VHH binders against Type II restriction enzyme HgiCI (hgiCIR). Designs and how they scored, part 19

Target 1, 345 residues: Type II restriction enzyme HgiCI (hgiCIR), of Herpetosiphon aurantiacus (Herpetosiphon giganteus) (p25258)
Amino acid sequence: MNYQRSFEDLEFNAIKWWPQELSATVAEASVLPILISSQDLFISILKLSGTHPEQIFDVINAAQISANLFLKHLVVLADYGGEMIKRLGKEFQEIFPRMDSTLEYYMNYTFKGEQYTYIFKKLPIKGLDNSKLAIDGKAIIEIKPLSDLYRDMIMILLYGSTTEQFNLAGLEKCEIGTILGKNEIIYTYITQKYLYVSRITNGANTNSLGQIAQTYVCDILSKYLPNDYSVTRNGKILLSDLNSQDSTKTSFDILVEFADKKVGIEVSFQVTTNSTIERKAGQARDRQNRMHAHYYWIAYVIDGAGNFERSGAVRAICRYSDCTVAYSESEIAVLAAFIQEKFNA
Short names: E, the ipSAE of ESMFold2; O, the ipSAE of OpenDDE; V2, 0.75 times the mean of E and O plus 0.25 times the DockQ between their complexes.

## First folded at step 7 (VHH; framework vhh_3k1k_2)

Design p01 (from n05 with S54N G55S; at its last look DockQ between E and O 0.01; V2 from the best seeds 0.00; counts 0 for: pae E 18.1 > 2, placed apart)
Fold by OpenDDE, look of step 7:
Structure p01 (fold): chain B 345 residues (1-345), chain A 121 residues (1-121)
Amino acid sequence: as target 1 above (345 residues)
Amino acid sequence: QVQLVESGGALVQPGGSLRLSCAASGFTFSSYWMRWYRQAPGKEREWVAGISSNSGSITYEDSVKGRFTISRDDARNTVYLQMNSLKPEDTAVYYCAAERWGLDSYYTDYWGQGTQVTVSS
């Protein structure tokens, strides 16, 4: 079995997106991967929704996207955070007018230069927040139908900026409806904003996502490796410096040990591009050399669309790795086989 | 068989009121955007009012805003146009239309036969 894979070989086996079994866990830590994975669909929906103001609902249904996920896209894109949603809920009756005859609340808005009136079907409600809308944490992965509440919220997020109340409850941020059907600008508009969001969210959640990724690999390895092998997260190995008589403890995401044999494993799963893979790449040669000097081995579990966008870094890792695998269970099993082969030699 | 049948058209005096109805059958009425159009003699057909699925969004042509009210009853598969403060310039054949989103655009799938509204002293 070839354990030293090229970039192409690695990519061929890559899953690039979080496994389904980790979706809930990942969502709890960060919604960003879910948003990124569904971004193209979201963009497509916007592109197809420029004819009538509520065409978006038909497109959503046709696209089979969960209503809460779609709403989350809008909320994130508009930078309409949870506090704003709460505020909207609390101040709803003060923000929007009510019909005298039916007592229904309504919103006058503009779509493509024409005026419309939207009659709210569910709002106002008590306790409007991210949780109620299922756009918080792991709830984001729950499939939600396009209910009246979601329709109401979606309309606000699309057209709030065009209302007379635009200066209230941050509705000026709710302008996505103005770009519906404008194919020439939608992609750029969305991607730029998501890049911005990614930069903000990535830093805070990188550690959590890293831990999730690491734990997953560790668990699978433990499943495939003999019970007498030690599999630990964030293990350290005392390694001598090749250029000095000094020894330093070197950290690995996962450390597998049996008797005097050791395999250090680095794990990186990145849906979005970041500097982590570059750092690992920069250190790869030295780490491998140091490990080899002690008759140890180094392996990498590398996956995620973002990592593969950094082809140079991934190539470097592949070059300076004894075993490089993708993030699927089958791939991790290959890593287990590698470890066993080395330990039984 | 798909049918849109308008009714309620009549001769009325200026300032009068009429209520038009459009009864739909043969298709999923609740899924369609319903719109009223009108065509005066020698003029092009123009939209008058529209109402989205589930009565979400409503729109009016500027000249009828404040005077006309569009509504729908999905249980009865019927769309209505309440016309108040009628003017001679409102004289036209009024048509009901059902519009839906296709794969990439909205289309008018069905038209009614029209009902004559005449406003005259």
Scores: ipSAE 0.421, ipTM 0.776, lowest interface PAE 0.7, mean pLDDT 89
Fold by ESMFold2, look of step 7:
Structure p01 (fold): chain B 345 residues (1-345), chain A 121 residues (1-121)
Amino acid sequence: as target 1 above (345 residues)
Amino acid sequence: QVQLVESGGALVQPGGSLRLSCAASGFTFSSYWMRWYRQAPGKEREWVAGISSNSGSITYEDSVKGRFTISRDDARNTVYLQMNSLKPEDTAVYYCAAERWGLDSYYTDYWGQGTQVTVSS
């Protein structure tokens, strides 16, 4: 088995996106990873929807994207948050006109310089919110067909800014319909928006995803390692400072130990880019030296599409590690084999 | 040649204030996220604050929120960290870093050389 991987070998073995069995748990902590993993499909749908204002529904159906996931993309890009959705629902009858003859509500909007009328099929409804639309938490991974409610919401989020009522209920933000079919504008706009959003979410949501990643690795390691090995999340080792006589507790995402032998393991699974992997890379050489001074080993579990965007950081980690693996069960089994080899040496 | 040069680090009393600057050259500064990190003696480097290339998004590590303010001046290629209500635990070498927004890829972050901040009575 190849324990010291190159960047190319590590990326070849990478799964890059969260395992399916973790989808609900990950979505409960943050919807952003599933948005990023479906971004290319979303962009393709927008590019192919530029000839007729409702063509997008045929393209959504052909792409087989879940309607709630598609709607969530629009909600995020328009910055049309849950309070605006609630306000839209509460004020719907005051915002949109109603036809006298049918009592149906409608929206006059513009697509590529021409005016159209959309007749709402399901709205208004009582209690419109993110929960009714299944766009938050674990509900986002549920497969939802393109219902009349989703059609109505998508039309509002695409074209709301082109209506006469644009300055009501945040509709001025609902502008994505104006760029349909404009390929270079779409790609740049969407890609930069999601990269921008991913960078501003540093904090509590990222920490929760980190704990999910660590737990999965711990569970698999415990399955493959002997029962008398200790596998501890957020383990600490007292290590000597190389330039002093004092010792400092050094934290590892996972600590595996048996008798006097230890392996410290760092885990990073990032579908979005952030600077966390750069911090780990900057520490890798020093941490390896300090572990080796005690005849301990250091390993890394590195995966996620965002981490591989930081190739320099990942290369540095690969260079200054005793074992580097990706985030699949088979890859974590390789880490378990490394640990057993070192503990039995 | 990329260069990030921090300045403004000093010895201050607890409760005091400092303003750090990071002058950038050798890249398109306005296209980059700018971040501050710090490393205390015997500790690992940690993230402190970040500001987007559009200046529209600013984030802070929990222990500095409300005390530190990050800002940028794209005309002068400079990012700042205003540090108020300083505590002994803020003692560290402070580094600035640049992280690029890209269409299809990211480039490696650039790091400064660091500036020492010491908070002692």
Scores: ipSAE 0.000, ipTM 0.139, lowest interface PAE 18.1, mean pLDDT 82
ESMFold2 (binder alone), look of step 7: mean pLDDT 84; pTM 0.848

Design p02 (from n05 with Y107E T108Y; at its last look DockQ between E and O 0.01; V2 from the best seeds 0.00; counts 0 for: pae E 19.4 > 2, placed apart)
Fold by ESMFold2, look of step 7:
Structure p02 (fold): chain B 345 residues (1-345), chain A 121 residues (1-121)
Amino acid sequence: as target 1 above (345 residues)
Amino acid sequence: QVQLVESGGALVQPGGSLRLSCAASGFTFSSYWMRWYRQAPGKEREWVAGISSSGGSITYEDSVKGRFTISRDDARNTVYLQMNSLKPEDTAVYYCAAERWGLDSYEYDYWGQGTQVTVSS
């Protein structure tokens, strides 16, 4: 069996995005992966919504994006967090005027130099927060229709900065409506503003995504490998320095061992690019040589859309690996087959 | 217009020290992860160190850890690499890079022109 994959073969077998069964766990650790996996769709919606101020609702429906996920994109992009949402809810009646004749609240806003009035359909409500909007934690993966509440919130996040009351409840941040349909500006705006606010959003569970990735691989390997094989997360082994006759403890994301035989496994699942895949690529040749000097093997589990944007790094890993697989259960079963084949030879 | 300008590269003896600087202009420096890469003749460019936009997350390639220190000064739009205990294998052109979260057509890497570091007896 062909355990050493080319870049093209590895990418062909890649799932690119977190497995569905992990979606809730990943979302609780960080909302960033689900935002990134839906980012192209979000950008497309903004690009197609520049003709009329409420056109965006038809485009959202056509794109079949969940309303809470779309709203979360706006919340993150505008840096309009949960405390400001609560403040908006508490102060709503002081911020927005009410029609004497209907008692409906409304927002006067500007779109491309023209004045419009939006009549709120659901707001105000008591206890407006992230929970009622389903934009926190694992609730973000629930599918929500474009309800009146979501319509009201989206209108506020798009156009709040163009109202007379822009200096209340953080509405000055609600400026995304000014860039609708402006393709070049949308790309620049999102690149700069979106990555800035994601730093604030991504602070709660340091290294949690890496641990989720490793645990998934360990669980599947334990399912397919004999019970007397040891499968250890963050395993260390003593390896000789190739040039100095001394030994250094070398860590692997996963270490599989039986008797005197060992396979070191590196895991990287990255939906965005970062330095992890470059670091693993820079180490790949040396680590393989050191493992082979002890008659051990090295393997890699590599997936995620961001990793495959670093093709040079992934090609280096494939070249200097005894086995390279993607992140699906069937691919990890191939890794298990490789391990058994080597341990039985 | 985006510019990254490296400086501080020199010829130095083994065991010596150098401080590299990278001055940035034309973009919102505080929003970018800043990185140092190096490229020896005939080799692929390799990552050396990175520092997050906030400065709170710092990473190093294993061979330079403990010898090199990355830092940033957002008021001066400058990232630094303090290189101590230099070895001949550190000889390379060192590049500064600005990187950001993104996907495919939205990912954007800015690179400087490089500064030469040579460690020779």
Scores: ipSAE 0.000, ipTM 0.111, lowest interface PAE 19.4, mean pLDDT 81
Fold by OpenDDE, look of step 7:
Structure p02 (fold): chain B 345 residues (1-345), chain A 121 residues (1-121)
Amino acid sequence: as target 1 above (345 residues)
Amino acid sequence: QVQLVESGGALVQPGGSLRLSCAASGFTFSSYWMRWYRQAPGKEREWVAGISSSGGSITYEDSVKGRFTISRDDARNTVYLQMNSLKPEDTAVYYCAAERWGLDSYEYDYWGQGTQVTVSS
């Protein structure tokens, strides 16, 4: 088995997106990976929805995207947070007028210069919030059909800025409908906003996602490794400094130990680009050298579309790693094989 | 066979009311955007009102806003145009049209034969 993989070899085996079995867990920690993974589909839907104001519903159905996920994209893109949604729900009857004849609530909106009236089918409802809309946490991965409630919300998020009530409940932020079908600007618009969102959310959720990634690898390793091997998260090894007589404790995401043999494992799964992989890359050579000086080994589990966008960093890691694998169970099994080989030698 | 059949056209006095109906058959009515058009003698056909497949979105020509109401009954495969406060300028043949929107295109798929509305004193 080739344990020292090139960038190309690694990428070939990479999954680039969170495994399905972790989707719920990841969603609980952060919605960002889910949004990023579905971004292209979302963009495509917007591009195809510029001919009439409700074409988006047909496209959603055709695309087979979950209604709640689609709505989440709109909410995030519009920066229409949970508090705003609550406010919308709470103040709905004050915001939107009712038809005298049917008592149905409605909004007048503009699409491509033409005026329309949208008659709400489900709204108002009590308790409108992220939970009710299934756009929070793990609920985001639940498949939701395009119900009347979602249609109502989607219409608000698309066209709220064009209504007379645009100054109420943050509806001025609801302008996505104005760019439907405008292929030249949609991509840039969405990308820029998602970058912004990513920056905001990445800092808070990076640790949680890291832990998820780490735990997954640890669990899989434990499955494939002998029971007498010690597999620990956030382990530390006392390593001598190559340039000094001083010893320092070096931390690893996962530490595998058996007798006097040790393998330090670094885990990085990044769907979005961040500086973490660069940092690891910068430290890779020194870490490997120090480990080798003690007759220990260093391995990396590297995956995620974001990491592979940083090809230089990943290449560096590959170069200064004794074993580099992707994030699939089969790949982690390869890592286990590596460890066993080293420990049994 | 696809068919749109308009009915309800008549001669009425100014200020009067009419209700037009368009009965659809031969296609999935609920999936189509429905529109009413009208064509006066010597004039081009113009759209009057539209209602989305879901019935959620409605649009009107400016000249008929507040006077005309479009609605649909999917159970009966019928679209309606309630016309109130009729004016002589509303005199025209009224046509029902069904349009389907694809993923990247739309087309008026079907037209009715029209019904004559005449507003005269």
Scores: ipSAE 0.549, ipTM 0.828, lowest interface PAE 0.5, mean pLDDT 89
ESMFold2 (binder alone), look of step 7: mean pLDDT 82; pTM 0.826

Design p03 (from n01 with Y104S S106D D107Y Y108E; at its last look DockQ between E and O 0.01; V2 from the best seeds 0.00; counts 0 for: pae E 18.1 > 2, placed apart)
Fold by ESMFold2, look of step 7:
Structure p03 (fold): chain B 345 residues (1-345), chain A 122 residues (1-122)
Amino acid sequence: as target 1 above (345 residues)
Amino acid sequence: QVQLVESGGALVQPGGSLRLSCAASGFTFSSYWMRWYRQAPGKEREWVAGISSSGGSITYEDSVKGRFTISRDDARNTVYLQMNSLKPEDTAVYYCAAERWGLSSDYEYDYWGQGTQVTVSS
């Protein structure tokens, strides 16, 4: 079997986005991956919603995007953070007028030069925050229908800047309604906002995504390998330095051992650009040589849309690897087959 | 580690002015919405003013509008609150806070300073 893959073969087998079974765990650590993976759908919805100010609700339903995920996109793009959402909820009744006859609150807004009135169906509510909107943590993967609360919030985030109250509660930031249907503007606006966000977010828990990636590989390998094989995260091996007589402990993301046989495994799954793959690529030739000098092998699990944008690094890894696989259960089973082939020889 | 350090709080007479500063470190300052809050003895903490990550969107609580001015200097990683025409009702501990867009939970990106005391006496 051909374990030394080309860049093209590896990319062909790649899933590029986090496996669905990890969605809750990944979302708890960071919402960026689900936002990036749904970005094209979000852009399409904006492009198709330029005829009537509430047309976007019909398009959301037709696109079958979860209402909370759609709202999260708007929150990110408007720069309308959780403090603004809490402020909006706390001050709602002082911001928006109320009809005498029905006691319903309303918002006068503008769409393409014409004035409209939107009557709020659910707001105000007590304790409006990201949690009640299910837009943070693992709640973002919950499938939420387009409820009255979501309709109210979406209308505010689309058109708040066009109201006479625009200087209150951050409403001046709520301008996305002004670009609906403007195809030449939307793509650039959205992609540049998400490129900017991706570049500077970093995430307080980016190390957690790496640990999630390693654990998934370990769990799958343990499923397909004999129970007497040792599968260890962050394993270390004493290896000789090929340019000297000294030996150095070398760390691998995953170490598989049986008797005196070892395979060191490096794991990288990144939906956004990151320098980690460049570091692994720069080390690949030397690490392979040192492993081979000890009759050990080295393998890589490489996936994620961001990693494949660094084609030079990935090609180098493929060249200096005994086995390179993508990040699906079927691909990790190929890695397990490689390990068993080498350990049984 | 993230730090927000407020300074500039003092005792002033009614009608006086103060400028508060909040020096930020340990995060990419230009990517954060910056806000001022205050808490008087026996009262709940209240929002005072906010400035977007770009500096283009500025908002104020109604009781301070026209008297207070929020600004930011991204080169110095500092947010300011210029307080003019101070009243005894402005007496409070003033807190600086930083908020990331809703890309993560508010808890992980709600950074707070320790506060600086402003006292406006009679």
Scores: ipSAE 0.000, ipTM 0.122, lowest interface PAE 18.1, mean pLDDT 82
Fold by OpenDDE, look of step 7:
Structure p03 (fold): chain B 345 residues (1-345), chain A 122 residues (1-122)
Amino acid sequence: as target 1 above (345 residues)
Amino acid sequence: QVQLVESGGALVQPGGSLRLSCAASGFTFSSYWMRWYRQAPGKEREWVAGISSSGGSITYEDSVKGRFTISRDDARNTVYLQMNSLKPEDTAVYYCAAERWGLSSDYEYDYWGQGTQVTVSS
């Protein structure tokens, strides 16, 4: 079995997105991967929704995107955070007028230069927040139909900036409806904003996602490896410096040990491009050399669309790795086979 | 067969009220935007009011704002136009129209009724 894979070989076996079984766990840590994976669909929906102010609902239904996920995209894009949502809920009756005849709340908004009145079907409600809307944590992965509540919220997020109340509850941020169907600007608009959001959110959750990634790999390895093998996260190995008489402890994402044999494993799953893979690539040669000097081995579990966008870095890792696999169970099983082969030799 | 049938048109005095109805059949009524149009003698047809498929969004021509109310009953496949404070300038044939935009911004369906005559005169 060829354990030294090329970039092409690795990519061929790559899953590029978080496994379904980790979706809930990942969602708890960060919604960003979910947003990124569904971004193209979201963009497509916006592009197709420029004819009528509520065309978006038909397109959402046709696209089979979950209503809460769609709303999350809008919220993120508008930078309309949880606090604003709460505020909107609390101040809803103060923000929007009621019809005298029916007592229904309504919103006057503009779409493509025409004035409309939207009559709220569900709002106001008590306790409006991210949880209620299922746009937070693991709830984001739950499939939610396009209910009246979601319709109400979507309309606010799309057209709030065009209302007379635009200066209230951050509604000035709710302008996405103004770019519906404008294909030439939608992509740029969304990309710029998501990049901004991604930078903010990715930094905060990178460690958590890393931990999730490592744990997953550890669990699978433990399943395929003999019970007498030690599998630990964030293990350290004392390695001599090739250029000095000094020994330094080198950390690995996962350390597998049996008797005097050791395999250090680096795990990287990135759905978005970051500098982590570049750093690992830059260190790969030296790390391999040091491990080899001690008759140890180094392996990499590399996956994620973002990592594969950094082809140079991934190629470098592949070159300076004893075994490189993708992030699927079957691939991790290959890594287990590698380890066993080395340990039984 | 697709059919839109308007009713309720009559002769009324200025300041009077009428309620127009448009009964739809032959298509999925609940999925369509419904609009009222009117055409006065010697004038072009103009839109008067519109209501979204969900009934959530409503729009009016400026001249009828505050006087006309559009509504829909999906259970009866009917759209209504309540016209209050009628003026002589409201005299026209009123048409019901069903509109549906496809999944593409370039795709549209339109169905029209035969119209009902509204005459406002002293």
Scores: ipSAE 0.514, ipTM 0.814, lowest interface PAE 0.6, mean pLDDT 89
ESMFold2 (binder alone), look of step 7: mean pLDDT 82; pTM 0.821

Design p04 (from p03 with I58F; at its last look DockQ between E and O 0.73; V2 from the best seeds 0.00; counts 0 for: pae E 11.9 > 2)
Fold by ESMFold2, look of step 7:
Structure p04 (fold): chain B 345 residues (1-345), chain A 122 residues (1-122)
Amino acid sequence: as target 1 above (345 residues)
Amino acid sequence: QVQLVESGGALVQPGGSLRLSCAASGFTFSSYWMRWYRQAPGKEREWVAGISSSGGSFTYEDSVKGRFTISRDDARNTVYLQMNSLKPEDTAVYYCAAERWGLSSDYEYDYWGQGTQVTVSS
């Protein structure tokens, strides 16, 4: 009967991460949802690895996380992109010292106030890049064992900021080793870093991910709504401008129609922060008023960890919507029930 | 039966060298971090050097850096301490210890050796 939810009710029902049904499709479009879906496992590994600087390798093996996926988490958190990885590989011999006696390269690093020396087992190698590490695109789903190369790279990304060479090749960014075992701050630190770096790392794919989100909602609505209802992406409605009495085409992410009845639906699923939710929030009151003037309804499907970090925007949307739901099949079924209630009244 | 047996301690002149050995038995040596400690008369035991279970990481107390080298041989279940440029202040009983980590952020040393005496005297 009353579908206008509070922010707290919406967040309580939120899934915050991409549904598993979409994992393969999202992986093709972006690696970030796979990182988000494995984030809790990654955080657990960090919490358990605070006793010794190489303890993390035993924890990685016990957790059975793929080595490339774990390394990708570190690459994203360090903001240590492919250009920096190529630079690290090309400049490796100038960055890291070599022992006179063995000619092996090494890294002096610090863990919890103790100075350590790590002997590289595989680096340097020719042609170090994201492809060789299997951390880009579809390769991220390949299962990779914890090889010597992965061990070397993980040690650099964990502890590079603590070495004397911290000012070379972006190593000052390689700081996650400094928080290992610090349970009280790990979750907040990692989640906030993902929100920030994800805006940067996945910007090129944001439109594609938005389209995937809209299509998933459309497919579920079509499953629960009668076949004579029209469910379309990017539907337009001619609405009067309440201030000027002119009419304009107004776009909605999804438009559901039956006879002369309409519901406009806005969809935002953002695992990382994006200003799209702020725009939707700023438009929410006006859009609702214009829809109500025509005896139409407006609804929102709002989810994703990034959106809920913008609580003011989400609260405004909840206030100025006729129905708000999160991004799960059961929640979208609630939206379908709302639509049927309004169309059959 | 778990044992750690240190050997190689001796009387040596300042500037001399010694190599200490610690032979381990009764546990899976390759799973443990190994450390050397020392205790001078009337003092607390102090940490000297450590080496990771993989042998990939090692650490030294500041006063021994550049003079002492820790290493391990997993085939022989033995950890070594090569001590060069010895000074009278290095005089102590040297102990090896085997250390494990838990699945938490804390741990405890599991095993200690009996010690070997190193004396540096003119």
Scores: ipSAE 0.000, ipTM 0.399, lowest interface PAE 11.9, mean pLDDT 80
Fold by OpenDDE, look of step 7:
Structure p04 (fold): chain B 345 residues (1-345), chain A 122 residues (1-122)
Amino acid sequence: as target 1 above (345 residues)
Amino acid sequence: QVQLVESGGALVQPGGSLRLSCAASGFTFSSYWMRWYRQAPGKEREWVAGISSSGGSFTYEDSVKGRFTISRDDARNTVYLQMNSLKPEDTAVYYCAAERWGLSSDYEYDYWGQGTQVTVSS
């Protein structure tokens, strides 16, 4: 079995997105991968929704996107955070007027230069927040139908900036409705904002996602490896410097040990492009050499759409790896086979 | 067969009220935006009011704001136009239209009624 895979071989077996079984766990750590994976669909929905102010609801239904996920996209795009949502909820009755005849709350808004009135169907409600809207944590992966509450929120997020109340509860940020159907603008607008958000959120959650990735690989390896093999996360190996008499402890995402044999494993799953893979690539040659000098082996679990966008880095890793696999269970099983082969030799 | 049938048009005095109805058949009424249009003699047809498929949003021409109310009953496949405080300038043939978004960015009027005559005169 060829364990030294080319970039093409690796990509062929890559899943590029988080496994379904990790979706909830990943969502708890970061919503960003979910947003990125559904971004194209979200953009498409916006592009197709430029004819009528509520056309977006029909498009949402047709697209089969979860209402909470769609709302999360809007919230993120508008930079309308959880605190603003809470504020909106608390101050709702002060922000929006009521119809004299029906006592229903309503919003006057503008769409394509025409004035509309939207009558809220569910709002106001008590306890409006991210949790209530299921747009936080693992709840984001729950399928939610397009309820009246979501419709109300979506309308606010789309057209809040066009209301007389735009200066209240951050509604000035709610302008996405103004770009619906404008295909040339939507992509640029969304991409720029998501990049911005991604930069902010990715840094904070990168470690958590990394841990999730490592744990997953460890668990699977433990399943396929003999029980007498030691599988540990964040293991360190004392390696001598090839150019110095000094030994340094080198860390690996996963360390597999049996007797005097060791395999260091680096794990990287990145849905979005970051510099981590570049760093690992830059260190790959030296790390392999040092491991080999001690008759140890180095392996990589590399996946994620973002990583594969960095083809140069991935190629470098492939070149300076004893075994490179993707992030599926079957692929990790290949890694297990590699380890066993080396340890039994 | 698709059909929109307007009713309720009449002769009324200034300041009077009328309720127009438009009964729809032959298509999925609940999925369509509904609009009322009017055409006065010698004038171009102009939109008067619109209501979204959900009934959540509605719009009015400036001259009828506060006087006219558009509503819909999906169970009856009917759109209504309550017209209060009628003025002579409201005299026109009133049409209902069903519109849906097409593949393009522009709205499409799929269906039109035959119209009902509203005359406001002393």
Scores: ipSAE 0.563, ipTM 0.843, lowest interface PAE 0.6, mean pLDDT 89
ESMFold2 (binder alone), look of step 7: mean pLDDT 80; pTM 0.803

